# VHH binders against q93235, part 1

Scores and structures below are computed, not measured.

Target 1, 248 residues: q93235
Amino acid sequence: IFMKTLDPKVPRFYGKGTIIGVNPGVGYQPWLKERPDSTLIKYNLRDQKSYKAYLEQMKTYLTKYDSNATETRECGAGDSNDDLEKNPDALPCRFDLSVFDKGCSEKSDFGYKSGKPCVIISLNRLIGWRPTDYQENSVPEEVKDRYKAGSIAINCRGATNVDQEHIGKVTYMPSNGIDGRYYPYVFTKGYQQPIAMVKFDTIPRNKLVIVECRAYALNIEHDISSRLGMVYFEVMVEDKPVEEKKEL
Unless a header shows other numbers, all headers, positions and changes below count from the first letter of the chain; antibody chains aren't numbered by Kabat.
F, E and O are the ipSAE of ESMFold2-Fast, ESMFold2 and OpenDDE, as the mean of both directions, binder to target and target to binder. V2 is 0.75 times the mean of E and O plus 0.25 times the DockQ between their complexes.
Where letters were taken out, [cut] stands.

## First folded at step 1 (VHH)

Design c01 (framework vhh_5c3l_4)
Fold by ESMFold2-Fast, scan of step 1:
Structure c01 (fold): chain B 248 residues (1-248), chain A 122 residues (1-122)
Amino acid sequence: as target 1 above (248 residues)
Amino acid sequence: QVQLQESGGGLVQPGGSLRLSCAASGFTFSSYAMSWVRQAPGKGLEVVSDISGSGGSTTYADSVKGRFTISRDNAKNTLYLQMNSLKPEDTAVYYCAKEVTDEYGVTYYDYRGPGTQVTVSS
């Protein structure tokens, strides 16, 4: 007779990045594979060539949702990926990109041309992992107004006091974060990883802003030294005259 | 083209031992990390252990640490799981799975075998 396993215990410190870990890491896009050591998103509003690589990277990343659409199902209220662990024929929930149609879609160049760049936030895949809800009175203050039970809230802030003064207004899509219906992650063919997007509505021109984004659920521990449950990147939106074409 | 086939499962008494094998073909075996993943009756999937492509690094779930040993023979394209001091709660279907890391640094499983049943019962 088997009793159900206890919820995974979240360690204070996470060791080497293994697929066995119980505390998901946080990732972002656009990350350029041609500059793998850089976390800097830097472009000039007046030079479309300066942000083309970021747009192509965003498009490439999102292509996986189109290619897997026929191996997924529509999930309404009350539907989830819970059956994927027991039923090999169950189809995973389809992730709907239309949630990003308010300024973070391909049609809007992901906000880059408008100086309101969007960044994809995702959790690293941990097999069988599910978000655990905060108790109603224990939701962290910074996500309290955007937390929904069963979901993972995202919050992005300036990494230092100076960055926080400069980061300006940030919009989250979906507003309540990453919906838990797309969990657990299992190695099911056609699985669509849920994502959130963060839009930097009023980021200043010609200033480097260091951004820290955290994911929030009871079983996501935050540790600055190990960067658990958080990710850092830098944004610099320049507004400078385009350098004249160099004659050879 | 990628094929993974587990063997070595069966019925065993509590405190007994079993050795699982996974025969791999269709890819450069030594270039990829491999995992053992299990699913117990009425439970979700649990990653039991993983091993680097060279075999130089291994990790274990807390539930099996000190009892199970993962190993590989790259010359034979075979992954192993030595299971000692077996408990009734180790009863599960055991899968071998191939790990891949994509261009964005995300590690996931791109392939698994059909699984082998392990039953620990008195």
Scores: ipSAE 0.005, ipTM 0.371, lowest interface PAE 10.9, mean pLDDT 82

Design c02 (framework vhh_5c3l_4)
Fold by ESMFold2-Fast, scan of step 1:
Formats: sequence, structure tokens, C-alpha cells
Structure c02 (fold): chain B 248 residues (1-248), chain A 123 residues (1-123)
Amino acid sequence: as target 1 above (248 residues)
Amino acid sequence: QVQLQESGGGLVQPGGSLRLSCAASGFTFSSYAMSWVRQAPGKGLEVVSDINSGGGSTTYADSVKGRFTISRDNAKNTLYLQMNSLKPEDTAVYYCAKGLIEDDFGNEWTDYRGPGTQVTVSS
């Protein structure tokens, strides 16, 4: 398998002197272990077996939020992980999956059964990195209606003009993006990585759509050649009869 | 600041060989897994190969298995990709990528990657 494991000899960092110019990458789920070289999410609405692997991957990924009650703490709106750098006994904020209960939960099969598939979006863990707020009146147009100071807004679009015509409506959970209370990351045991989900509400049937998702904060630069602050994947929701077609 | 710089790309005929190098700086190279990632014209990113921090474990995409070999020199902060029996479908921009030290798959593409080096397989 494709294994990337935590090295116990990794040095501890406190982020001092490296924040300026440091840009997080963006990742997504479901990404299947059987095909780690593929960014394609493809399934047939009429064939539950065709999306079972994606559901299992989503469930497996989210199990890490279930088990660390003694290594995390409840955080309200005014709380943050700021003290993780200075206090070795501080507990990181617990990430609450109930924010996804609007059609992107396990109970809704993450939207796959209804043809409204959900995709998890996360930022790579840069040591000591924090989102910086946009200045007043300088929030990018594409996230202006969903931007909240202290958070990282997510926007997904079709990668080309044709894809943008096809992608349809996208719903974001949480609507204002990834909350900054979960930053910074400093290799703390029990750290729960914050995530967002994007739901493809009206993606067309039988069309391949190439999706580009970007993360938005003042200190996240978008560079297409280095793909910093953005990620690409493809979605294909088929609606084809079962048993009448031979697999190719 | 993390820096990755690929080199060794170029034009080669089918069946030929190329050796890519990636010079790394700005982080403790020996503490991180590294990957080679490519993008063919009009296609998405494909992870070609990865190697753990110590160099003892490697993985390859099915499309390159048996033809490509990933290696690293931690003393020189350099990642390598030896590409043999090259095919036209190997034509792509090749990126070296700093892996995360996480045991989660797919929640991140890669931590950081270089600007890339072009490999063209054609006559």
C-alpha cells in the first residue's frame, strides 16, 4: 500500500521565522487506497456497488474524529489552539462532525446515493501556520458572501469553461469555511485536523467534470503551476442501466 | 522556506532513459517522505512513486512499476527518479513533492512540490 507514517524522530517546531511566504497545499477525500495514483471519483447511481468504496473510504477517514475525547477539548467561538505552542499540557480543540449533517453525513451516504456527492477538503499541516484575515473590502468576489474573519473560505469551480458550465450548484459545510480556532498545528498529540465538505448539488449525469477547489485567506497564494492553495479532482456521476452494459 | 528544484528532463525517444533529480532545501529532508508526481497535457496529477524518509520503502504507480526507480541521498538532500523504457504516455511535467509525515491517505495531495521539469517522449 501507499504508506506515509509519522516518524517518531521528527523534530518539534514552533513556527517562528517561517510564517511569511509559507503556503499550505489542499487535499481531498475520498481518495481510494486501491488507486492512489487517481483523482477520479466515478460511480453509477443505479449501481450501489460502484460507490461503496468511496463511502467506506469516507467512513474510515472520519473515524479519527471519534476516539480522542481525553486528548481534545470542547472549544467555543472564542477559543483557539494558540496556546499549543506555549503550554505542553494544552489540549487541541475537538472537531465536531455534526456540521456535516445537512446531507454530507454517514446517514445520508455522503450524498452519493442521491447523486449529490460530498467531497472532504482539508489543508496540509504546515507547522505554526495560521490563516490571516483579508483586509476590509479586499475579500475575493467568489467567496465574499461566505467569508468570515478568522476562517478559511473554500470555493470549488469547474477547472475549464466547459467544466464550469457543468459543475452546477455547490454547497459548502461549514458555509463560512474552515474555522481558524484549529490552528496552529505544532505536532500536538491528539490534534484533530479541521475539514470542510463540498456537496455537488446539481452535477449533470454522464458527464466528466474537472473540479478546482481553492482555499482563501490573505496568506494563501494560488499558484496554478505549483498548485499551492488549490487541488484538482474529477467527478463523473453516471446514470446507466445495470446488467445491460458490459464493463470496459 | 521550503524549496524544491527538479532537473534532468528533456526530449527522449521511446525506449530511452532519463534520470531526474530534485534538490531540496529549507526543511529537514531526512525527516520526510518524498514523492514524484506528474501531469500529462490535459490530464490530472498522477503520483508516480513515493519513498519513505529512510529510503527503505518505495511504492510505484502501476503504469511505471518495473520501469522507474525512486531513490534518495539524505546526505545531499537530493531525490532521484530513474526512468527506463520510456513510453509516449510518460510525456508529462514531473514534480518532486514533499510528503506529509501523516498516516492519513488522501486528505492531502502532498505538502509541497517544486516547479517541475518537462519530459517529452517522442521522435
Scores: ipSAE 0.016, ipTM 0.165, lowest interface PAE 6.9, mean pLDDT 80

Design c03 (framework vhh_5c3l_4)
Fold by ESMFold2-Fast, scan of step 1:
Structure c03 (fold): chain B 248 residues (1-248), chain A 124 residues (1-124)
Amino acid sequence: as target 1 above (248 residues)
Amino acid sequence: QVQLQESGGGLVQPGGSLRLSCAASGFTFSDYAMSWVRQAPGKGLEVVSDISGSGGSTTYADSVKGRFTISRDNAKNTLYLQMNSLKPEDTAVYYCARDYTVEYSGEVYTFDYRGPGTQVTVSS
C-alpha cells in the first residue's frame, strides 16, 4: 500500500546520531534561495529593485511570529520555557518584534533604503539547549558592555583588519542580544525562535565588507572550521547612478 | 501532500556499490535542500549528506566522504545517493529527508518530512 509508506512529519533531530546537540550554529537573514551558495548581501541605494529580494526574504522570515500569537504567552524578566517540558498546558514565550522598531522594522525597509541595512541573527535549534551565564569577571571584552546574565550576546566585527576599519558603527537590537527566556528549545506547537538584529549604521559606500558575527555564552564554543557559534557574510552597499528608463 | 519514496537498497558485499533514489512529490522540489539520513541498528540518526536546492552545494559526513556522492535531478524531482566502497559500518536504513532549515549556517539540520526508508545491508 503506497500511502502506508509515508510519514507526514518527521520529529526534528540535531547532531550526528542524537536528537540533542551541544553547540549551536549561527544563522543569518536575508539569505536568498535564488543564490543558496552566496553569503553576499549586495545592493545599490539608488536602485530599489536591487534590494527588493532581500526585503521580501526578511518579511517572509518574520511571518512565523504573526501566525503563533494565540499559541504563545507574554513573558517578563525571569520567565523561561522550562515549564514546557513539565506542564502540557504551558505556552511558549511570545517573541516581540517591536524591539526592532528603531530602524530594523518592515516600516523602515529594514534599513536598506537608508543605507543602514539590518541582518537577522539566530541560533540553530538544539532540543533542550539553553545558554549558560559567564562568571562576572569572565565576560569577553567585546561584549562586556552589552552582556546580560540569562542572555546570548552578539558581536559582529570586520573579518580582517581592513574589514574592521570599514565596518563602522554596529547597533544590536536588543542590545543584550538573544534573551534566554525563549530557551530551552522544545518540540512544541507555537514555539517562537528568538532572534536579534544587527544594524550597520555607517558602513561605507561602494566597498565590500566581510563580516564575522559571534554568539556569546559560557557554553558556546567558537569553532571556525565547523562554523559553530559564529557566521560569516559580506555586505556591499553601492551608491551608483542608474540609467533612467526610456519610454517608447 | 508531501511524498518522499526511497528505492535502490539491498544486500551487498563489502567493497560493493549501490545507488539510492528518492522520488519527491507534493512540493516545489528545487526550493528545498535535501538530505540523506541513516539509522544503524541500535544507534541514533546520522546525517550522511546534504545538497542545496540548486544542486550547487553539497556536504558529506566524514564517515562517507570520498565514497558517497549526492546528486539531484530537479526536472525529475529525484534525489540520488551513489554509494561506493561500502563497509559493514554503512549497514543502516537510509531515509530521504526534506531539509526544513531556512537558516544559512548549515551545521544543524532540521527535517520536516522523510520517506519510509530503504534498508542497506553490507555483509558477506
Scores: ipSAE 0.006, ipTM 0.169, lowest interface PAE 9.9, mean pLDDT 80

Design c04 (framework vhh_5c3l_4)
Fold by ESMFold2-Fast, scan of step 1:
Structure c04 (fold): chain B 248 residues (1-248), chain A 124 residues (1-124)
Amino acid sequence: as target 1 above (248 residues)
Amino acid sequence: QVQLQESGGGLVQPGGSLRLSCAASGFTFSSYWMSWVRQAPGKGLEVVSDISSGGGSTTYADSVKGRFTISRDNAKNTLYLQMNSLKPEDTAVYYCAKEDYIEWDSGEYYQDSRGPGTQVTVSS
């Protein structure tokens, strides 16, 4: 993966032909503090120590969703954060982590132990931004089966032809992507950033796979140089003997 | 954790000027891009301007370009917005905001808190 050198202090949602706060960037987890310039998720199935840091990062990331009932509210499918823009006393929707219970929860070690690792996908917090629906016959083919009006569909593919041959089956949670009820984002106490998870069900052992994930809504442009609407990372699940030093 | 406190709003006649201030605490102010956002009565939030961590880069919404100037004083942990040639359509509550990077380094970016804002009313 080749990227232009990015200044981390520059907001990456600004680009040619865009307006302020219109095009969100996409991020992923687990991203490790000790390797801030690395987009590589690499571990050995036979060595729990090799993926412990990823599990700890996932757990740490998800602690922000420990609900404070006084700062959030339960939201059904018809609810949204629209009231937050008009009423500063309105409470943001509480994000429910149970949507990840099919193999991407802490109880399942986020799939790492079973060689089916899960990756969190999220959008940058742009004040006032909300997804705009595609017209029914304009939904991109790659997300057509999983697109839901009001939501942001996620699609992950191999970045090259070789990667696409290797990536295998991918499961998305929630199946329809990031639910629009958690938008728009506003600066308010208790706001919970919505996320999706992508599970790599059949990723091959001992192969580096370069992954490109895109977020889909009418008002999301895909531009890798500005990191708008898309993200790249690499996954390598090794199945190799753990080297043990022999004692004399 | 993160605290932002806006001030400097008020009632002003069309064509007048106001300077808004935002006092920041609870984070390393000099390490983050900052922005001014506003909410007019009955409308959604609009990002009007932002400024890089060191102050070397600024961006403005088309609606305010040429009239508003964003600046910061990292020694005082303070963000400013100089508003000139004010119009009735600039009437809004103005909020200062900390901008998040695409790549997260500690989870701290979820500790944002919306201040009470400062009301700007442009009318005769």
Scores: ipSAE 0.000, ipTM 0.128, lowest interface PAE 17.3, mean pLDDT 79

Design c05 (framework vhh_5c3l_4)
Fold by ESMFold2-Fast, scan of step 1:
Formats: C-alpha cells, structure tokens, sequence
Structure c05 (fold): chain B 248 residues (1-248), chain A 122 residues (1-122)
C-alpha cells in the first residue's frame, strides 16, 4: 500500500542525526526551498526557465565542496578518515567532484537540458558511523555488479511495478558507490560529506515516475515507514509547448 | 556566538550515579536537537543519546539504554544527562553537542562543548 504512504508533505529526509549503531537516513538533491514540502522534480525540456531553479540548487549544494587544501587532504586508496578520531591535527579527505564529469557536472547542466537529469544521493551524518562490508556471498543481487568492499552501493528503482516499467536505464556515479574513506564524521572542521549521483538516462517524456533509492552496506537496514536507508522522490520530464501565463 | 559548556563530571564508583549539565547560549535552544557524545581513552567518539528540540523524542545507544536518561529545560537553555548504574566502561570525556540540520538533507553536529571528564573506578 505504497500510495497510502507517499505524502509530499512528509519531510524528505529521515535520521535524527548522530546516533552510533543507528541506521542512517538517505537524502537527495535538488529540492527547492520555495517548495520545501515537495518531493517532485518536474520540468519541461522546451522551457529552460522550468529547470533553472534545480540547477541553481545543485550548484548551491555543491558549493560546500569548494574548500581548499589547507582544510582537507588528498586521500589515496589506503587512506581514510580513521585518524580524525585520534589526531586533532588530521585533515579530512577531500571529495573530488570530477567523479561526476560523465554527464552530471555543472558543465553538463547536471543532465537536465538533455532530459537525463542527475540527482544527488547522500547519507545523513552519524558520528563515528562507518559502512560495514557485506561478505561476498551476501551482497544483494540488485547491487552485486556494482558493490565494492569498503563502499556504500546505491540502487534506484521504480517505486511501483508501473514506475519500474517506466524508469528506464539508470547510471550511478561513482559506479561503485560512496567510498568509505570519507567516514567517519567526527565534528572535524572542513569535513566533506561524500555523495553519489544517479543519472536517469532513458526516463520517458510526459510521464510521472516515482523513484525509490536505497543505500547498501551490511549495517544499513531499509525501513520504509521511517525512510531509513532509503528515500523516494518523483521525476517528470515534460516535452511540451511552452504555455502562456494563465490567470483566473 | 554559539557556546556550550558542560559540567557535573567527576570520579564515581561502579554502580554509582552522576548528572551532567550543559549550558547553551548564542542560539535559539528549543529549535535544535541536542546530543551527548563521549570519547573513552584511546577510543573514537561515541554518541550516547540525543533529544529533539521540543524534548518529545529521545534515543539512546545500546551501551547506555536503560541506564542513562537525556532531558532538557528549554526555559533555562540547559541539557541534562542522568547517568545511573555506572560501569568502568563509561569512563570518558562527555561532550554536549548541537545539531546543525534537524529537518534537512544532513543530520550532523556543528558545535560541541569542551567536555567534562567522567571517571568510573574503585
């Protein structure tokens, strides 16, 4: 009884902050401050003004990653934020937005102009929380081909059978999900929260598609009623003539 | 200028009780969730409890559930942690923390106090 639980007035984000051992909530962008109770991403391909606010929101959200080398450090494959708990002089790993350069960058208008919109997926910050790896034989089928030990896989599907028929091809960036090197969060100044982007490559025109995205790690449980480990939103990419202003 | 100041720490014997307080200033206290976070010697940070801005909802880490009680007095801008049945494993510096985003895309702490030391030993 999915339709009875889909309420755009319910807050888009769950998870009450920083509780150790608690399942993180999942959030998404863009959502617009002028419509804070809406989970709908709706725009018309023929009207650039209809998606300008979404592009501005994406740009504003990503401004938090503009910190320089003084407050962050470059992290290689063996590096992580593990030292942040023990060393007050340790710098958090820098999150590199270039991982989104395959159609989800600012230069690509985050896919909106081409009808392949990108959506940011993030986990709520839980202090001291780290993703726990699945054993090889326990990785869920829907993420098995994209799961990497030490990371959080993301999977988005249509929320109902009808939506799943319509959602089409989805591309994930980074392809192996959110890297665990950016965990844990521990009040560190300059911390850069890792994110993923999901690109809707073949979403149909003029159809509302309800999307459900889940985050996958052994210590992430999915709870629809509390929206823990998962989030939902709607996407509608219109391709119709620009309407004149109407008044009653 | 956000400020958080903890008090009430000290030495206590196993099985004893202790009450921590956190005085808050520089922000509208009732609008923000608050938490108690601790760090044991040689260990990482652990969130032990949080409380909503209204005080209407609380959560606890499994390690302290049933023994600790978080509460707040919004008229006095003060957060409390009542600690009962204390164990040597509860020895830590305890920090009062303010959440930055309660109803947004992130739930994290943007400020914490300097901490108060709790030592549980015989």
Amino acid sequence: as target 1 above (248 residues)
Amino acid sequence: QVQLQESGGGLVQPGGSLRLSCAASGFTFSNYAMSWVRQAPGKGLEVVSDISGSGGSTTYADSVKGRFTISRDNAKNTLYLQMNSLKPEDTAVYYCAKESYWESDTGYFDYRGPGTQVTVSS
Scores: ipSAE 0.012, ipTM 0.375, lowest interface PAE 8.1, mean pLDDT 81

Design c06 (framework vhh_5c3l_4)
Fold by ESMFold2-Fast, scan of step 1:
Structure c06 (fold): chain B 248 residues (1-248), chain A 123 residues (1-123)
Amino acid sequence: as target 1 above (248 residues)
Amino acid sequence: QVQLQESGGGLVQPGGSLRLSCAASGFTFDDYAMSWVRQAPGKGLEVVSDISSSGGSTTYADSVKGRFTISRDNAKNTLYLQMNSLKPEDTAVYYCAREYYDFDSGTYELQSRGPGTQVTVSS
């Protein structure tokens, strides 16, 4: 599985995805700049250098949430970015990273050192797009226990029967997925893209697992060829002896 | 440095036509998809059209479909928007934008450069 349609040189429009469409694509992090055509997250638990690049990419991605207090506002229950469509002076909702403090924070090295790696899941920005709620009786079974009206549920599974056997326990943060208060997206200074994190609690050592993550709302169609509503990546957590380099 | 400069706006009567241009520099223009976005007074941004890097694929917002035509001249590093049958509701500042993948954010972004070009449709 390669990310060629996400390369700057091969824009997404070739895959039918657009930024003005009605069906968002799904992205993930860490995705490394030095390997833009690779969806593989692979590291060795015994070699801190093997996951340093993933930690740095995660930190870089999350720095955009730190410092824009004057261009954002605090949002509680019932608030949304609805005013952004009507009022150019309205401030977008500030995204709170503390929801990831249960093993997916920078302080916990995003779970990498403990072999419980965290992956950021986000929707590609679609101007004016907002999630549409499922009716209670039509929520897909795989997200039924974690679906909340007004939000986008995330579900990650093994891509094949073998991968599903191996993927183990997965924890979602926030548990209800991406909160709809951060929608609609409008192109405005200070907009903070909402994200979810997925933590692989019991992923096996020395085994490649192909993961498929989907985003769920009534107006999200799933199409792998266009990378709409879903994303694929691979995780391999190795536990192997490290060769000590002794070279001039 | 990515530089985009819009031009061609003005005052026009309902039913009239106008052609917008966007001069691009600082990047390989024919490697990127491009968009036209607009902002009406007191409203949020609306993406009205986008075009693939080759010009072989275009999309339009429902509000402008059948009236606007997006095109590009890769030899001149220029993006165009032909606007026909203009309505008062089309009154807005029009910006051209490059669609690019931002590795740091892990998503596609639009970046508006410069002041845009004002289109006013008034009887």
Scores: ipSAE 0.015, ipTM 0.380, lowest interface PAE 6.8, mean pLDDT 81

Design c07 (framework vhh_5c3l_4)
Fold by ESMFold2-Fast, scan of step 1:
Structure c07 (fold): chain B 248 residues (1-248), chain A 124 residues (1-124)
Amino acid sequence: as target 1 above (248 residues)
Amino acid sequence: QVQLQESGGGLVQPGGSLRLSCAASGFTFSSYAMSWVRQAPGKGLEVVSDISGSGGSTTYADSVKGRFTISRDNAKNTLYLQMNSLKPEDTAVYYCATGYEIYEDSGTWYDQYRGPGTQVTVSS
């Protein structure tokens, strides 16, 4: 009998420094610390216990936005973190979670209960990195309808042709992706990392779908092996009778 | 607890040289890439050089390429920056920096650290 002991308070760390000219890595949530080698989001719609850990991870991840609220400022259109490099008294822009109110909020259980799960997409913080705009005629086809100058567009597709047929309708929040006003990161206390959410509106039941999400800006290269500009994960939303707990 | 402490800054004449050091503790130094970052008075933050955990790969900003050399001694947990042919525009506070990616965040978050900095002034 082998018992694998896992301490959820001990995160797995690996080294990655600031690299000049390197693209940011892309990551996703919910990624469960108790399954650090797994990129699988799998749950049963009929079993709330099967997705509780994902909801708790999402809530825990988003707590960082509450913890830094007093060290941030509200930013409207035209405001940015641009002056953080030169002004030590400048506060970083507050990231507004209300942009996720259409089915990807905590109140909506991040879409999990309704079978429309939401996934957080973010870029690693690289010191001094900013998105550079595509020329209007050079915006990749897959993000043309949702690209905004000064922002990083997100596109998620099925990793294979079969997965692409199965992935169904995907909704992006914000629709224009990650707003560039939150760049650059320059070690500012209270910095709030911008995120986007992707909602899988019509993902099929009882079928594994392999998802590939890419971040789009002129200075983002896509490289799977280095996890630059893209990320993979799998989603399986089951709709199966709950297995009975034998309490004998 | 990650700690970084720079040293070796000072006043130097244009064309002169300085060697910066950064003492690191609180993490497995050889597993992490390291960077030198600077901030000139009234200017933004600039990454000037980085080096892989093993020391096998290095990069440099165009502004310092050919003049600066980054190196590390993993046995001593120390990062170095050799600065040659210094120019007045190299005047800045120099920080050593490292980041670690929390893997349970699946690469979504770098918890990046820097030291308190060391002042380099290039003037006649």
Scores: ipSAE 0.013, ipTM 0.379, lowest interface PAE 6.8, mean pLDDT 80

Design c08 (framework vhh_5c3l_4)
Fold by ESMFold2-Fast, scan of step 1:
Structure c08 (fold): chain B 248 residues (1-248), chain A 123 residues (1-123)
Amino acid sequence: as target 1 above (248 residues)
Amino acid sequence: QVQLQESGGGLVQPGGSLRLSCAASGFTFSSYGMSWVRQAPGKGLEVVSDISGSGGSTTYADSVKGRFTISRDNAKNTLYLQMNSLKPEDTAVYYCAKDQYFDEEGYSWLDYRGPGTQVTVSS
């Protein structure tokens, strides 16, 4: 047995403007593959067909979390993925979708039918990356009430003053954001990427709202130009009579 | 398979101009944003410009704003960078990059595939 020096893993290049992927990018769902340049989530409450594609994309995304007992393990509060770096036989923590059962599950149509749509928020996988805790008195005000040491808090706001007026109440699941037990990421079979969901409880009807979501940890910098630590998307929940398509 | 090939680099005097081209293949060009990224000697990578898939939106780094113009021809699967009023500090290898936004994992990233083209601004 030789004494082994731990080498820090050099992440792949992620996002714009960085040669080293040390600051995670933020992604969202539902993103539709047929519209890869679009960040607009737009639907009509009176037309189930208008949101069917979003529901199907959410369901498809979440199939990766279907039970895989041979490749994952149950993790309690004291567990983490730290052992994955040292033990090749260790299994990654299983991500539990039941945390979304308060209105952001498949049984709730992810809130779309009720006009309270849910959006998945995730961080890209940087090998060896883990969140660094804020000092207790240095937690940003916007996440102070929902911050938990070891975790990544999520905060979504309106991107402009008008959007901020319109965005209304937002609910976060889990309330403390993305749990740190699923970090560090190690490239391994069966790894389940942790996610959070954001529910728009009181978004107004017939108004376009531009949303900015940020991920919070000491080692996450927010940079719009590099699309790091934050993401933008638009939501428009319409309440309009269903128009019959007229054949030309 | 994705392929990007840059051309148009060379030696130019300060205050001169160059036009870079990038020929793209192996993907639906008009569906992806494109960027120009450079690396100066002894420095890290810098994203100098970005253009949306339709060409309707462009951004520029402060260091090149007002001097460089990014454009694309979706019918020819070609990206361009018009560089005017070149400075010695613009000396770098310039890379054509394909933007990837919101893959099946739901995150955005930049992926460049070109071998680069050398631009040298010297008196």
Scores: ipSAE 0.012, ipTM 0.189, lowest interface PAE 8.3, mean pLDDT 79

Design c09 (framework vhh_5c3l_4)
Fold by ESMFold2-Fast, scan of step 1:
Parts: C-alpha cells; structure tokens; sequence
Structure c09 (fold): chain B 248 residues (1-248), chain A 122 residues (1-122)
C-alpha cells in the first residue's frame, strides 16, 4: 500500500501489508556540512577542533526553536496540535529545549567534551500522522520502563552483538520519549518538530560503535528491510594524542 | 553529486549464482553505510542487505539470509553482492544505495544507482 502527501514535493510513503498504513521514518543529528551524507560521528576528546563542527551543527539545528510567542503557544500535558488542520488561527505547540538541560544542552557542549555525546532523534514528517498508544500489557519489553501513554518511546542499541557489548549505558531525554502534544504534524509556518536526545554515557574510547535507534508507538512498525521506524549511525570517540608538527 | 553504477545482472536459472558490483563516486565511499535494494515487478522497494563503512558489520533480509553475501572494497570504491542459490522470487531490479538517515523522504527516494536487472528463470 502507499499514500500520497498533500505537498507535491513530498514523496509517497509505502506501508507494509494490505491494510497497514504509512509508517514514519527516523532521522538524527548532528551531521557535518563538510561530510553532509556521512553517518559517522567521530571525534577526538583531546582535540576540541575535532568536535567543534558537531557542536555548531547542533546549535544551528536548534535555532529553529527560538520562535516568538505570537507564532507558537505554550502547551501542557494533555494538549495537542489537533486544531491545526481545521482552524487557520490555531498556533502550534512550542517545543521547550530545557528538557535537555541535564547533560544534552549547549551549556554542556551536548556531552561531547566529556566523552558522553548526545544525538538528536526525530521522526520524519508525515502529514496528519499522530502516535497511537500501546495497551498496557502490549508495550514492547525494551521500552516498558520508559513508556508513557501519549508519547513515542526511543530505544537505541548496538546494531550487532559486538556493538551491543560496546555501546554501554544510554540515557534518553525526555526519559519518556517524544511527547504526542506536538502531533499531528501539519504544514504550518510555526510548526516546531519535536525531538528527543540520546546520550551515550559510557561509550568506549577508540572503538567504532554502530547504533540502531527505534521509535515506539502502536502505529510505528519496525521493518529492517524497509527501514521503517528506525535509523542507523556510527559513533567513535577517540582518545588520541594530538599530532604536533613543529614547536615554532 | 553522488554517482552509483550497478553491473553484473542478467538471466540465470534457479539454483544459479550472480555477483553484482556497484562503482561509487562523488563522495567519500569509505565513510558511508551502503545497501543493496531491490524492486520486484509490481512490488515496493525492499532492502536486501546493509554493510557498515568499514565492512565489519552486515545485515540481511530474512528472504536472502544464508544465500546472499554483501561486501565492499573501500580502496576501489566498490560494493558487491554475491547471490547464490537464486530463486524465481529473487527476480527484481537491484539497486546500489547510499544510506541517508537524515532524509525526510522514504526509502523510495534514497540516493541509488539506475539499477541492474536480475531475472531467475529457466
């Protein structure tokens, strides 16, 4: 099955099976303008220049959340963007970056200097899409302790058994994942894409770790062959002496 | 500026073998995950296999596991797919694709080559 979006520049998305609808993809930040299509986040703890570009990309990405009060509204728990499709005067919910203040904020250099790098996770845009809650007894085991009704849980693991041995402790912000109050997604000038951050607390030095992150809601299927509801990237935190060519 | 060019497709009998190659240019091949993606007549795109930048980690669709092997040669900027024990249901156009995790678009719009036709028939 397939579905066409309202914007003719946005491609059709294919669903799995005869009656299963379209599934959102998952994206990540940071990427570098010098290597725009690279999936590798690689830096040396001893060389601040090696991670400065990642910090600048993260900062640039997050400037989209510096909107005026007149273009967005404050939303509490239980609010949603339900009115955006029907009411031309409705304002989208403002996304609050303060949820990242404990280790994944600009103040903490997004964890890069401390060797605990943070990665932004977001759902690809799908017009009119909203998460559907799992029933309490059907929440997948890997997110059960962090799942909250009305939210999209995120789980990141090592992509292979070897990577899973190396990935170490992972922290999620917000702990309950991406809040559903920012859905459904609609084409509005003030819309703020909700995000989560994943912090790699104990990732080993000088080892390449391949990461697979999945988004969890009843209407998000994980299909490796179609890459639905998941994203892959590589992380390498080096601890190497900086090369010195001359003392002059 | 990504350019991907597949080769090695053709007609083969059930149980036969083919080796596909993909020549990559316009980007730093050794920094990217690469994929083989196929499209059977009247079907959607299916990821057949993925390989990480260094070649040490691979994944396979259940439909091809144990029969297909993905590999890469970073010195030659070339991706390979060794296909053994081919079945009629493996008939498809095979595409070499660069993994694009930051794209807002679905799999059908990923950067890929023009494809090479594989037909499994007597």
Amino acid sequence: as target 1 above (248 residues)
Amino acid sequence: QVQLQESGGGLVQPGGSLRLSCAASGFTFSDYWMSWVRQAPGKGLEVVSDINSGGGSTTYADSVKGRFTISRDNAKNTLYLQMNSLKPEDTAVYYCAKYEPFSDYGLEYTSRGPGTQVTVSS
Scores: ipSAE 0.015, ipTM 0.370, lowest interface PAE 6.9, mean pLDDT 81

Design c10 (framework vhh_5c3l_4)
Fold by ESMFold2-Fast, scan of step 1:
Structure c10 (fold): chain B 248 residues (1-248), chain A 123 residues (1-123)
Amino acid sequence: as target 1 above (248 residues)
Amino acid sequence: QVQLQESGGGLVQPGGSLRLSCAASGFTFSSYAMSWVRQAPGKGLEVVSDISGSGDSTTYADSVKGRFTISRDNAKNTLYLQMNSLKPEDTAVYYCARAEYEWTGDEYIYDYRGPGTQVTVSS
């Protein structure tokens, strides 16, 4: 009965960190339009039809990064979006999808066919937000070997001890996480949201694994109840015989 | 062409009140979430408050919660911000902004803002 007060265009996690605030929420893909209340990524390795929707969703999400965007610029080392607040005519940095060519590209079916599925991790766009660097000796242990000053490190683990036993090896692309050169977001036309991909290299077959991914920068707090700086989803990679669907 | 025009800014003493308005045109106002965003001298942009297209959902930054109230009149295509118990740190240019819900990211993105209205809180 409370549904009559809901706005259908409000995000699932509306509130602190989603559109307003100083601490970004974390999103993931693939998230399927036909199952908006589900955080489950479930498919059968032996049935291409079981993961087709996930591949199409990944492709749809990534079309916004097409390299022909005239409203972006190539950014090398030392470049950043820092001047976007001072110069409204400045072009935002172009995000390069080639960093995902090691098994998380469309050519590799985003790892789904090989049982090494890739998941996109993004930070919700907060106006004017920038990552703040950890001090050299204060980087959290779980990201210490992959942290780079000026970037946001990503770490994914099993949500419980059982899930952590099952999650296996995880590969991060880019290895140093999300580069800070793509911040801040400030109403810039053509802005390309930076993303990372997480590849589940050795996730076991026929086991549900609950995954917790966290984003790391000094000014990112992790709050489970508010979905700030972290996100949960489930992965189930099945390896089951496919019954041939009989023509009727 | 989308147009957003703020008004109601000015000089006010600490503890005072102001009401900002934003007149919207060129789009179906009730179909879009709207926000108030501010920029204090020498600082970056801060989202102050947002409101859903229907007006049924609102959110506030911790810095203004309990003091500011966002509202909208969809029949008049107007967004409001009632600012009470104003503090010197509320001194900023205040922008009206339109937000489009992007389903693939499960988030709102800002696509238009007004030219802003100056609010100065000083004795």
Scores: ipSAE 0.229, ipTM 0.593, lowest interface PAE 4.1, mean pLDDT 84

